# VH-VL binders against a2bn08, part 16

Target 1, 238 residues: a2bn08
Amino acid sequence: MAEARLQRLLRVYVLDTSALTDTRLRSLLGSGSLDEAVRRFAELIASVRIAYGVEVYMPPTVYEEARRFLLSNGVTVQSFEALAAWITIKPPTRHEIRIPASIVRDYVEEVRARLARGLRVAEEHVRRAFEAGGLYAAETASREARREKLGAIIRGLRERYREATRHGMLDSVEDLDAVLLALEVRGVLVSNDEGVRRFAEALGVISIDPPKFISVLQGLLRHSKTGGVAREEAHSTS
Key: E = the ipSAE of ESMFold2; O = the ipSAE of OpenDDE; V2 = 0.75 times the mean of E and O plus 0.25 times the DockQ between their complexes.

## First folded at step 4 (VH-VL)

Design a3 (framework fv_emapalumab; at its last look DockQ between E and O 0.01; V2 from the best seeds 0.00; counts 0 for: pae E 13.1 > 2, placed apart)
Fold by ESMFold2, look of step 4:
Structure a3 (fold): chain C 238 residues (1-238), chain A 123 residues (1-123), chain B 111 residues (1-111)
Amino acid sequence: as target 1 above (238 residues)
Amino acid sequence: EVQLLESGGGLVQPGGSLRLSCAASGFTFSDYAMSWVRQAPGKGLEWVSAISGSGGYTYYADSVKGRFTISRDNSKNTLYLQMNSLRAEDTAVYYCARHYTIEGVDRYYFDYWGQGTLVTVSS
Amino acid sequence: NFMLTQPHSVSESPGKTVTISCTRSSGSIASNYVQWYQQRPGSSPTTVIYEDDQRPSGVPDRFSGSIDSSSNSASLTISGLKTEDEADYYCQSYDYSNLVVFGGGTKLTVL
């Protein structure tokens, strides 16, 4: 791929929270700790910004979510601030952003379908609880046994409800802000959530997952270090 | 009366491309999600792809992801399937199917099917 | 993803009752609705049961559907078998990622 053409396509990125919290980042950055991974990530972003003018954006809502997560998981304030220095924190300009009404209608339709599936899960678990009540009648089962069975049914309900209603769907304002910012700045969205990426792509926003984002940046940096023939020769002069 | 009429099937070599169309009539096309479902000769039904009423959400079976593109033109009441990098395994009758809705909510099952169009991928 | 497994064939005499099973390999059968389609030779599929146990208008009440969470399966039951019931039958469901899955199909022969 021509370097000039590649650089035009890869200039601007917007991160959602998963881009900083994805556990695969440690291995991709060759790090034994999350703190070390954050420092190496900061160096990577800084290097490609200097070499190619690559810009990395994040909404304030995503920034605060990521900050809380990283600091509570052993990342030092110094390491986080080193990373943040290379990320542009910008809220989406919500009053100026336009979204096609048909996309909003489709999203509402999807939510309603998922709510209907969730209701079915709830009804099935009500049936299970009713049947368990007959099996564990007070005269034939201990109070502890009945409590354990009820607990299992409730845990099953919660798990199945989440799977039926939330998996693969945009369901947070933080992720919405990331999509809106990516639309506004015409950037590539970086996310590991398929529902978020699908929503972004419906709006014409290109998206990639965090491992691919790291790979792209590392590839740019390796190309920059070789610099073609002229850059390579200059680097060897000492 | 709801009608779905597929067209665009034919013989194509492996690695080739083909575009299927499905002409819809008798209902408000943009209110309904649509799917392509295929059936290899002597085999069962296999879901291929789906698209929302507006066209904003698309879904693909793993076997076709990256090779097939579903689309629709709501002004022409037409559903499309662009098939690229075709393989022998793609040989099938391709059906256009309408998703059932209740109160505007897609139920992810099919209430009307077209008659199908045959795609043959052979060298 | 998950699979829906059906018997390859089933046969029974006119007037009798047949049940066709549809077993889900992973995830709960109860989390997503199950549909049943009938396909006669040379024809497109038609719906005989939707949303587990509902009949479309025009489908006789001798067709019924059910699910069983304990075996993680769905069933299509046809009572009072008629020769015109001879067809292929497919179950269908989807998962929480909105991917549609069909069973492998069951050939019903009415002897």
Scores: ipSAE 0.000, ipTM 0.516, lowest interface PAE 13.1, mean pLDDT 85
Fold by OpenDDE, look of step 4:
Structure a3 (fold): chain C 238 residues (1-238), chain A 123 residues (1-123), chain B 111 residues (1-111)
Amino acid sequence: as target 1 above (238 residues)
Amino acid sequence: EVQLLESGGGLVQPGGSLRLSCAASGFTFSDYAMSWVRQAPGKGLEWVSAISGSGGYTYYADSVKGRFTISRDNSKNTLYLQMNSLRAEDTAVYYCARHYTIEGVDRYYFDYWGQGTLVTVSS
Amino acid sequence: NFMLTQPHSVSESPGKTVTISCTRSSGSIASNYVQWYQQRPGSSPTTVIYEDDQRPSGVPDRFSGSIDSSSNSASLTISGLKTEDEADYYCQSYDYSNLVVFGGGTKLTVL
């Protein structure tokens, strides 16, 4: 019953960038390379289409980001296009989609809080830089040593600043588009980003991580082949 | 051994109806999507219709949409094609074909074909 | 949508090598797997190549498939041509909008 219910509920999916860049996809798809994983993913989507009429969507912004990432990481254009051939590229209708004001308010508050944390991180690193400078102002410190220390402080600042301000929140328009599209098409968002998923949840959008997504699709196929108890809604596709 | 045997072909007048059958054996029928592919005399292959393993989803070429209905009875290991409003251009040998499956993944190509059954639409 | 274009006919002598091309009109030829079917006179089609370059069991290694992205075409190559290879050959592919697309077929004559 649970499996049958899942089959009925999960027929429309929207992918964010993380859905395609998740490092676990190789293992899940039994591939030796990212390129092969992408090709196998394409075939998986093709299969669930014919078996269950599953629809997979992606915003153009996500498409471009994913394309850039995958191609820069050894995926061939052909393999990427193989996957894209089974994905509907659709922008969310942004001007028609309504977001509750309460969600916007909460988001603004979160942004403010994170900005404040970022500032504190910066202040701390300024202090560190200042103190370090005092120590290295001693006649015995080489210019190289000073440069190295400063570099380390800057790297630390960047890392901690990012952690304080961006981690765990919706911080890109690509991810926003994915959420909005999922809302519009009444689909399940596939994302590995906790911030994105939280935002989606606030809007009532169901989300799953990429491994779960792959598992679900594979499970659907297994169920289809085994003649399982899941009710299949009959429809005709042109 | 995988076997597909088509039947039901014959002579029919334009506007008439015909029902084709394909009896499958040698494999778990419900595990495989099935298609009908036709070939007009002296012409090439044309995909007609497909159906998922469970029968829940059906697909049609534009040339037959609204006139043909694909179905299956997994308990009888039989694929069907109900053809209505037949036209002269529907004259062809009709093949049933099994979709290739590997590692539980259904493909959009075929590994086994039947011998075909001839449908002739003529006044 | 897309079309697959094949030469109408090719001919070659026994023992030689012949290549049949299949050109995709739109989209990449490598976006989806290409298959090749052999149809001898009076017989049903049989798969000789699947997934661009894979041979089913029973198909001799004289048959090979390849993809050329530069020309957006697939090719079936038959080496050591035999009389029994005389047949019609069809390429086939697919995409989201076109579940199954066949080429027009190529008649191979063994001279």
Scores: ipSAE 0.025, ipTM 0.594, lowest interface PAE 4.8, mean pLDDT 88
ESMFold2 (binder alone), look of step 4: mean pLDDT 92; pTM 0.935

Design a4 (framework fv_emapalumab; at its last look DockQ between E and O 0.01; V2 from the best seeds 0.00; counts 0 for: pae E 22.1 > 2, placed apart)
Fold by OpenDDE, look of step 4:
Structure a4 (fold): chain C 238 residues (1-238), chain A 123 residues (1-123), chain B 111 residues (1-111)
Amino acid sequence: as target 1 above (238 residues)
Amino acid sequence: EVQLLESGGGLVQPGGSLRLSCAASGFTFSDYAMSWVRQAPGKGLEWVSAISGSGGYTYYADSVKGRFTISRDNSKNTLYLQMNSLRAEDTAVYYCARHYTIFGVDRYYFDYWGQGTLVTVSS
Amino acid sequence: NFMLTQPHSVSESPGKTVTISCTRSSGRIASNYVQWYQQRPGSSPTTVIYEDDQRPSGVPDRFSGSIDSSSNSASLTISGLKTEDEADYYCQSYDYSNLVVFGGGTKLTVL
């Protein structure tokens, strides 16, 4: 029932990069490859656009990022073009969009807190490196062993630092553009990033994950097949 | 095994009427859109008409619009094509074809074809 | 509206490779899936390629489909040509306005 209501009320969608790179898309679209998944996705979007007037948007920044990712991961230019043909590429009107100062304040505070956590992580790893160095300074430790230990510490630092500072936060301009565009067009944001979705929510933007998005679109088409309100435009033009 | 069997073809005079049938078996008939595709003697394939799984949507080529009516009876697993005001150019083998369907979405191409039934319109 | 143009005929010897082209007159060939149907003499069409390059069960891997956006065309390639491959081949596509569109067909003769 909730899904049916969503299908009727929500006809404008904005995709972030994660909407196209979600690893579950292949399974959801019954494809054996990412390339095929993209092609099937294109067909799906085309179908709902024609049948129900669904609009799918993407900021140019997201488009470029997605293009780069998909093409580098085995998606053909043909498949990508098929998808792009049915997506409206539109930049958000950044100079006109207003963000409440309270949201900006909260964001700044979060950034500050995360930076502080990152610093603590760094300090901890410096300590570990120092202690390890003392242990390996003995003539019995091979140069290779020392190098390996240091490498492990550095890897640990990178992982923990990333977790402390970037995980679960809006951390790219591409994602920001997606949120702003969704706000501007009064659309539903499609994202698999919790940080992005949380930021969107703060602005009053509704978001769904890519699997839900696919489900909604497929549901719309099923409804059409069974005699729903929507009419395929292809029939009127033939 | 998916099977499609056309019937109802024959000789008819110009201006006459004919009703074709296609009996389907081996699949859930109502889940699939169906089409009629025809082939004039020595010529290529031409799409004629399509109908959604539920029968709620019908589509026609411009060449047959207003003269042909596609329908289906899902309880009988049968597709129909009512042909009225037949013309010589309607002479063809008529195939019923199943639309490829995935996740409840009808695609605009076919995965199975019948053997066809010949319709000859001649004075 | 768009049309799909195929060569009228192609011929090749057994064991060789043959390619049949299908060119779209308007719109992008990659915007919608292209299918290929085989029709042997006196028989009904059968699907040999769907969704540009997918083979149905039972179709040998000698059959392959491809899309070339630069020439706005699709191609059916048959390697290791056999006598049984002699048939008419039709490409097909759509754009939700024209619904189902067939090419004119290509007669493949195995020499």
Scores: ipSAE 0.177, ipTM 0.685, lowest interface PAE 2.6, mean pLDDT 89
Fold by ESMFold2, look of step 4:
Order: sequence, then structure tokens, then C-alpha cells
Structure a4 (fold): chain C 238 residues (1-238), chain A 123 residues (1-123), chain B 111 residues (1-111)
Amino acid sequence: as target 1 above (238 residues)
Amino acid sequence: EVQLLESGGGLVQPGGSLRLSCAASGFTFSDYAMSWVRQAPGKGLEWVSAISGSGGYTYYADSVKGRFTISRDNSKNTLYLQMNSLRAEDTAVYYCARHYTIFGVDRYYFDYWGQGTLVTVSS
Amino acid sequence: NFMLTQPHSVSESPGKTVTISCTRSSGRIASNYVQWYQQRPGSSPTTVIYEDDQRPSGVPDRFSGSIDSSSNSASLTISGLKTEDEADYYCQSYDYSNLVVFGGGTKLTVL
């Protein structure tokens, strides 16, 4: 029964945008160009689908986001379409999906905590700007020195505020769609985004990062009964 | 054969500290998330803490947050629980438990348990 | 902050069937998998059901698990009771805010 559970757990995956845009994609697939990496990714997905019936899903919102990114970074339309041919593009049935009230409550509490931390960051940087203004009075420092100091404080505020309020949090509808689709199809979510993965896990959706996803698929092909069948041959018989 | 062997239990005064260890063998330790689960004498099971296979993510029950620290050393196949500010209510047998996991995809339930180590917090 | 409620004890004769219930106080029981652990006196727990209704290798098929969404509960059913089944049984589930939660336990006595 353990082997039967393993096969079931390896059947269905949902990709968010990070699964296609992860900067490690080129090295993980052993290629020098992103376009070649995308083609090898397509071959990997096709091979595992043919050999094991593994299904890979993606919401339309994620599809469009990933397409824009990849085409802007040197991936040809042909290579992207070759990948997409093995991925089922399906919107989540948002109006039928139920989320426990406790998950919504926890999310609201986390947002409240992050807003409070953001306010503390803002207060801290207001104090720093006030002190700097006293030290950079016009009779003491040049106009250029004052502008440079203010700019540094603002950049620090922006960075610290984003870390306090947005980092590691699910905050886009595209990421939500990936989580909802994974819940609907009972699939494993593939994402490198901490906030997306935390939200998915709260809903009982299992998640893995893109390197683990690639490793799992490669491992399946190494252990295949038809392990002598090259990925190219399996691809050609689809 | 999967084996989990806890050690480090004993008698401690309230406010004291102990460090529990769990030696793992018979599986690739770093592939598995691990938990501590405790059981007060004559009582039920209570989850205490969990750690991911890499050690990058840790989780704690509310009753132990800020007092207990879970860690692991994957080079020594050993799970740890540092227990500080111990209270009488922490008296229990502490079990090391392995999460069911597939290629690093962790589940939040267990397939193997250790034998347990007794921690007694008493004056 | 959900709880799993089990009866304190159940008893039945050898060869008969018992069912142990596990009711979730908040949130849907069907949204997260339920496990069942057996613990004999003085021993460590062992898994008898995982993921609602799956048996680990080596667990007899007379152990079965089920979910009832209408009562928001899970059940462990043991048929053909043997004296070796006398133990404490714990259900367990999870969610984001209560990561791992056990039921209070049920003492099964085989008369």
C-alpha cells in the first residue's frame, strides 16, 4: 500500500509562475540558454506523462504571466508552446471552492501583524530623517549631500517596509489561483514562493519547490520499467 | 529497518533546562520531517514541535513557543529538543516521530515512533 | 484551535465489531486527512490508519477508517476483535493554525 500511495502522490502537479521563472531552471536542466532549458523541461514533462500518466496543470492567469516573462527573456514562442502542450490550462472553479473560516481569520491576523510592523518601520525612519535634517542643515551641508542622505533613508524605509509587510505573503491573484487549482484537483503545488506555500499548506495542499519537482520527475524516469527508453523516444511516441 | 532512539530525559527542577536527542537509523534522515510528541503520565498524546528535513522550517505548539527549540544535525542523523524554563506540566514521555514524506514532500502525520524518554519536572 | 473529541472508552467481546468516533469541533473534517494510532500499555504508538482510510503494510484489513461529513467526524472500525487489539486509540488531524492535533484517546477493552 505504501507504493500505491507514492504513485498517487506523484500523479498531479500544479505550477505557479515561479516554477517556470526560477532562475535555477537553466542549471537544473543542464543548459546554457533559457530557451533550451524550457525545451528540456517540456521533454521531461512529456516523458513522465507518457510513462506514468503524471498530469501538470496551470491556471490561465499563471500561463499568461509565465509566457510574458519567458518570451521577454529569450525563450522562443515555439519552445514555450512545446512546453504548454503538455500542461493542462484550467481555471480554478473559484465560486465552488470552500475555504475554512479559520484560514481566512489567520490570514487577516497575519495582515494586521504585518501592517503593525510596517508602521514601526515607518516611525523609525521618520526619526532618522528628523535627526539627519538637524545634522544636514543648510549652513552645514551642501544641497547635494542633503539630497543623497534623504535618498538613502527613503531607500532604507522602502526596503524595510516591504520586508515587514509583503515578503513571504500570498499577495497576488495569480498565486491564489494556483493554490485554489491545486486544492480543486488534489494536486501538489510547485512554487518557490514562501507565502504561496504557507497558504497552500494551511489549506492542506502539499507543496514542493521547483528544484524538488524536477528531481522527482527525473527520479521517476530513472526508476521506470522502461528505463532503457530514452526521453526522446518516449516523446516521439506521444 | 527504521529506528528512532530518544535520550536525555531525567529529573529537573521547575525553571530548569534539558536537551533531548533522537538518534535515527535505517533511512535517509535528511529526506524526512521530524516531530516531538509528548504524553503526560496517564494522559493522551500532545504534539510539541516539528522540523523540516533540511531544518529550514520549524513549528511549535502554543504551549511551548519561546521555551523549546527543535533542531537537527543531518550529518549525525540526530534530532534535538532544547527545553528551557521547564514547568511541572511539561512532565511527560517525549517521543521522536517521523513524518510520512515522499521525495521531500512532507505530510503532517507519522509512520514511525521512537520508544520515548521520560522528563520529570518536580521540586 | 480545533479539538478532536473521542469517547473515553469502548468495550466489546472477541470476534465482534467496534467503531470509535472522532468529532472535529471547528473546520471541516473532510478538508484535512485523519489518522489513527494504536498504543498498547507501556508501548509507543503505531499507525493503523492514515489519510482517512488507508492501512499501512502489516495492519490487518479488519481495521478500516471512514469520514462522515454530515456529523463532521471520522471513525475507526475494528472487526473480528482480538484480545491483542486492547489498546488506546488516538485520532489525529491538522490545519494551518493547529498544525498537528490529537484526539483525547479511547481505551478499547476486549472482554
Scores: ipSAE 0.000, ipTM 0.399, lowest interface PAE 22.1, mean pLDDT 83
ESMFold2 (binder alone), look of step 4: mean pLDDT 92; pTM 0.934

Design g2 (framework fv_traxivitug; at its last look DockQ between E and O 0.01; V2 from the best seeds 0.00; counts 0 for: pae E 17.9 > 2, placed apart)
Fold by OpenDDE, look of step 4:
Structure g2 (fold): chain C 238 residues (1-238), chain A 124 residues (1-124), chain B 107 residues (1-107)
Amino acid sequence: as target 1 above (238 residues)
Amino acid sequence: QVQLVESGGTLVQPGGSLRLSCAASGFTFSSYWMTWVRQAPGKGLEWVANIKQDGSEKYYVDSVRGRFTISRDNAKNSLFLQMNSLRPEDTAVYFCARESRYTYFGDYRYFDYWGQGTLVTVSS
Amino acid sequence: QSVLTQPPSVSVAPGKTARITCGGDNIGSDSVHWYQQKPGQAPILVVYDDSDRPSGIPERFSGSNSGNTATLTISRVEAGDEADYYCQVWDSSSDHVFGGGTKVTVL
């Protein structure tokens, strides 16, 4: 049972959105455009599926998000469909999947902590805005200058707030679906999000980042080519 | 291809009731918030109501609250708007729209796909 | 309740640039979306999240948002760009809000 599970882990992968949107994929696939990268990725997945029976899964929620992202960023429908043809879209059976209460507890605690941090960030920026307002209320400051300063403070607030509340945390249902699906199909989660990967780990789900995923798949193909040559040489000498 | 097709719009008398339907295809319907937006003749767009993926949350513009009910059937890829106690000011083309949350902040929503609309006329 | 203000009309010559403004109190802190609507047709999303374009929307369409004004810019305007344009924002307290719409006429 353990061996069979291990074998499955090598052949079954679940992708979150980051698996398709990671900017490093372009470099890894030797592509000059996102569209070309997607095409090459499709070919790669097709090849490993044919050669080794690798299965790639994606929740519908992730699929839709990825589709939206890719199409909005210059990927053609044809390229996307080429990729989608090799991905199995499957929702996790949410009503049957059990999450340990300890994980839920930890998650709630983390959420509370992050909310508190977010509030502090907001308070700080309110103070900054107030102070800035006092300085710019002077007759010497133009309306434009005030607007610019306020804009900068708002941008800062957004960035810092996001960092405080969302960064490094499972923060979307799409990502949750990916983790749950990976758990259900006993696959390897492919994600570039540390928060998602930590959550997956807590559930006993193995995860790898997109670059590693690509490397693994490419490695599989390299191995198949070398093995085939060895077999052909062995037959010629007999 | 994403498609939204509204139906059910007709002429009704003030105080009457009408149920609009929207048939969705080409996407995972259950993964999206859905919305009704209306447009009175010669006027601008007005948000009416939206509903969460699982139907657990529903929101309405103040002018229709208590009279309109938004609902959905994910198994049938359908969105509904039950309109009761209709008024002349409810006369409009009613659009079904898909909501997207794919923004920088994740909280702000927009409508990435729209149906062609169905006309509701409330008149004596 | 957030109020979005648009000019009722904008006229532009073919090949020129049209700018449609959407005013709101501190709208620069919001995510602004833009829709194109031609007569008898459904609205089409042309810009979302201030400046992003959906697939299939020409690069001629661009958006910006700062301070109290969001702007939809249509460069190299074509006859086919004649339409009503609406800005829209979402707020947790105000739900979805549309501007009054701007009629763009290509001269």
Scores: ipSAE 0.005, ipTM 0.486, lowest interface PAE 12.7, mean pLDDT 87
Fold by ESMFold2, look of step 4:
Structure g2 (fold): chain C 238 residues (1-238), chain A 124 residues (1-124), chain B 107 residues (1-107)
Amino acid sequence: as target 1 above (238 residues)
Amino acid sequence: QVQLVESGGTLVQPGGSLRLSCAASGFTFSSYWMTWVRQAPGKGLEWVANIKQDGSEKYYVDSVRGRFTISRDNAKNSLFLQMNSLRPEDTAVYFCARESRYTYFGDYRYFDYWGQGTLVTVSS
Amino acid sequence: QSVLTQPPSVSVAPGKTARITCGGDNIGSDSVHWYQQKPGQAPILVVYDDSDRPSGIPERFSGSNSGNTATLTISRVEAGDEADYYCQVWDSSSDHVFGGGTKVTVL
């Protein structure tokens, strides 16, 4: 049924790490600390799970990455475990997932193109460094002035190289696992990473960013409470 | 329908200043990078400058850097080019264009909609 | 890509095929875009990302890009195809680069 497929799209989500580490999380959940935000996120997921049967998945690789980040940034083990209790940790069944060969070929070609662009950036910055070396020698510049100029050129190289080669590209196994899991469970991928979302969309996986995800869940709870449904909200709780 | 309408082109003496405007409609202006491209009489197209959605990044061709300033007002759906210290070589039709930046596996940058252009003539 | 090389002109008989080349060192690694411009008019996008056509552009317009050459192909050329054609790429060091343009004349 078309309705059943639409309902599944509203009820199955896969999180990448950015869904838990997005800097907007505290503001979106009205929290003063990351630990409080994680607790509120856990309550939001729990409430929507109970009210609408929403399922939230995460690959083990993403789970471990998110755990390391959150615990290192002041989130208590108790708060993290409270969140994890409502998330289904499941590895993608990698051996059964098929990806069209053309998508793999396009990925390889894009990597080659980006490496070539990175080389051109590097060549340009070598030329800039050579020109700067002549200027500072001619002006009898101090050793510290020469060191600062070189540092600025290297920083510029790093920034331009990253933009040319890695911006908007899927480049981690954790994010690949999130995309594969979303494909497998036919769920919506939650990510703020441009490259992850582009790759997912090429495979036919619908994606949304973390603020949109929070907004959707909050909207579902507001609809449930304002609807006056004859469901028992606090039935047999523990 | 996407529409871009340039205005402000006129005759100016060398060393003078001029501000070009581009009024946008039919799309969410604040969601797109915007670009100026120029064409000297009898010559080809030359990219001049572009500006990020929120105005935080601006880039210029070397020949105009320091003399031209690109800006935008998202509340008025308007793009601007302030041109100072004009030279005869700046004589051209100036086009406003919408810059598309989305593609598979990466970013590619092309101009999917163009205005009609406004003529700037710099001569003594 | 600092320079894109196009032939200055191409002549073609009505109903024949016009091929307009855009040369650049390893241009096959870039995404190439093509614009048509008639006298006194703004350019319009006819091909983007090497071979894709915008909505409303006839199937007679097609593109390819490999090695050191990108090509815009116009099949069954009509008098109305007489125009200047420009290729364009984006490069992180040079920003947007246009070719010099090719004038297509229909004899």
Scores: ipSAE 0.000, ipTM 0.404, lowest interface PAE 17.9, mean pLDDT 83
ESMFold2 (binder alone), look of step 4: mean pLDDT 92; pTM 0.946

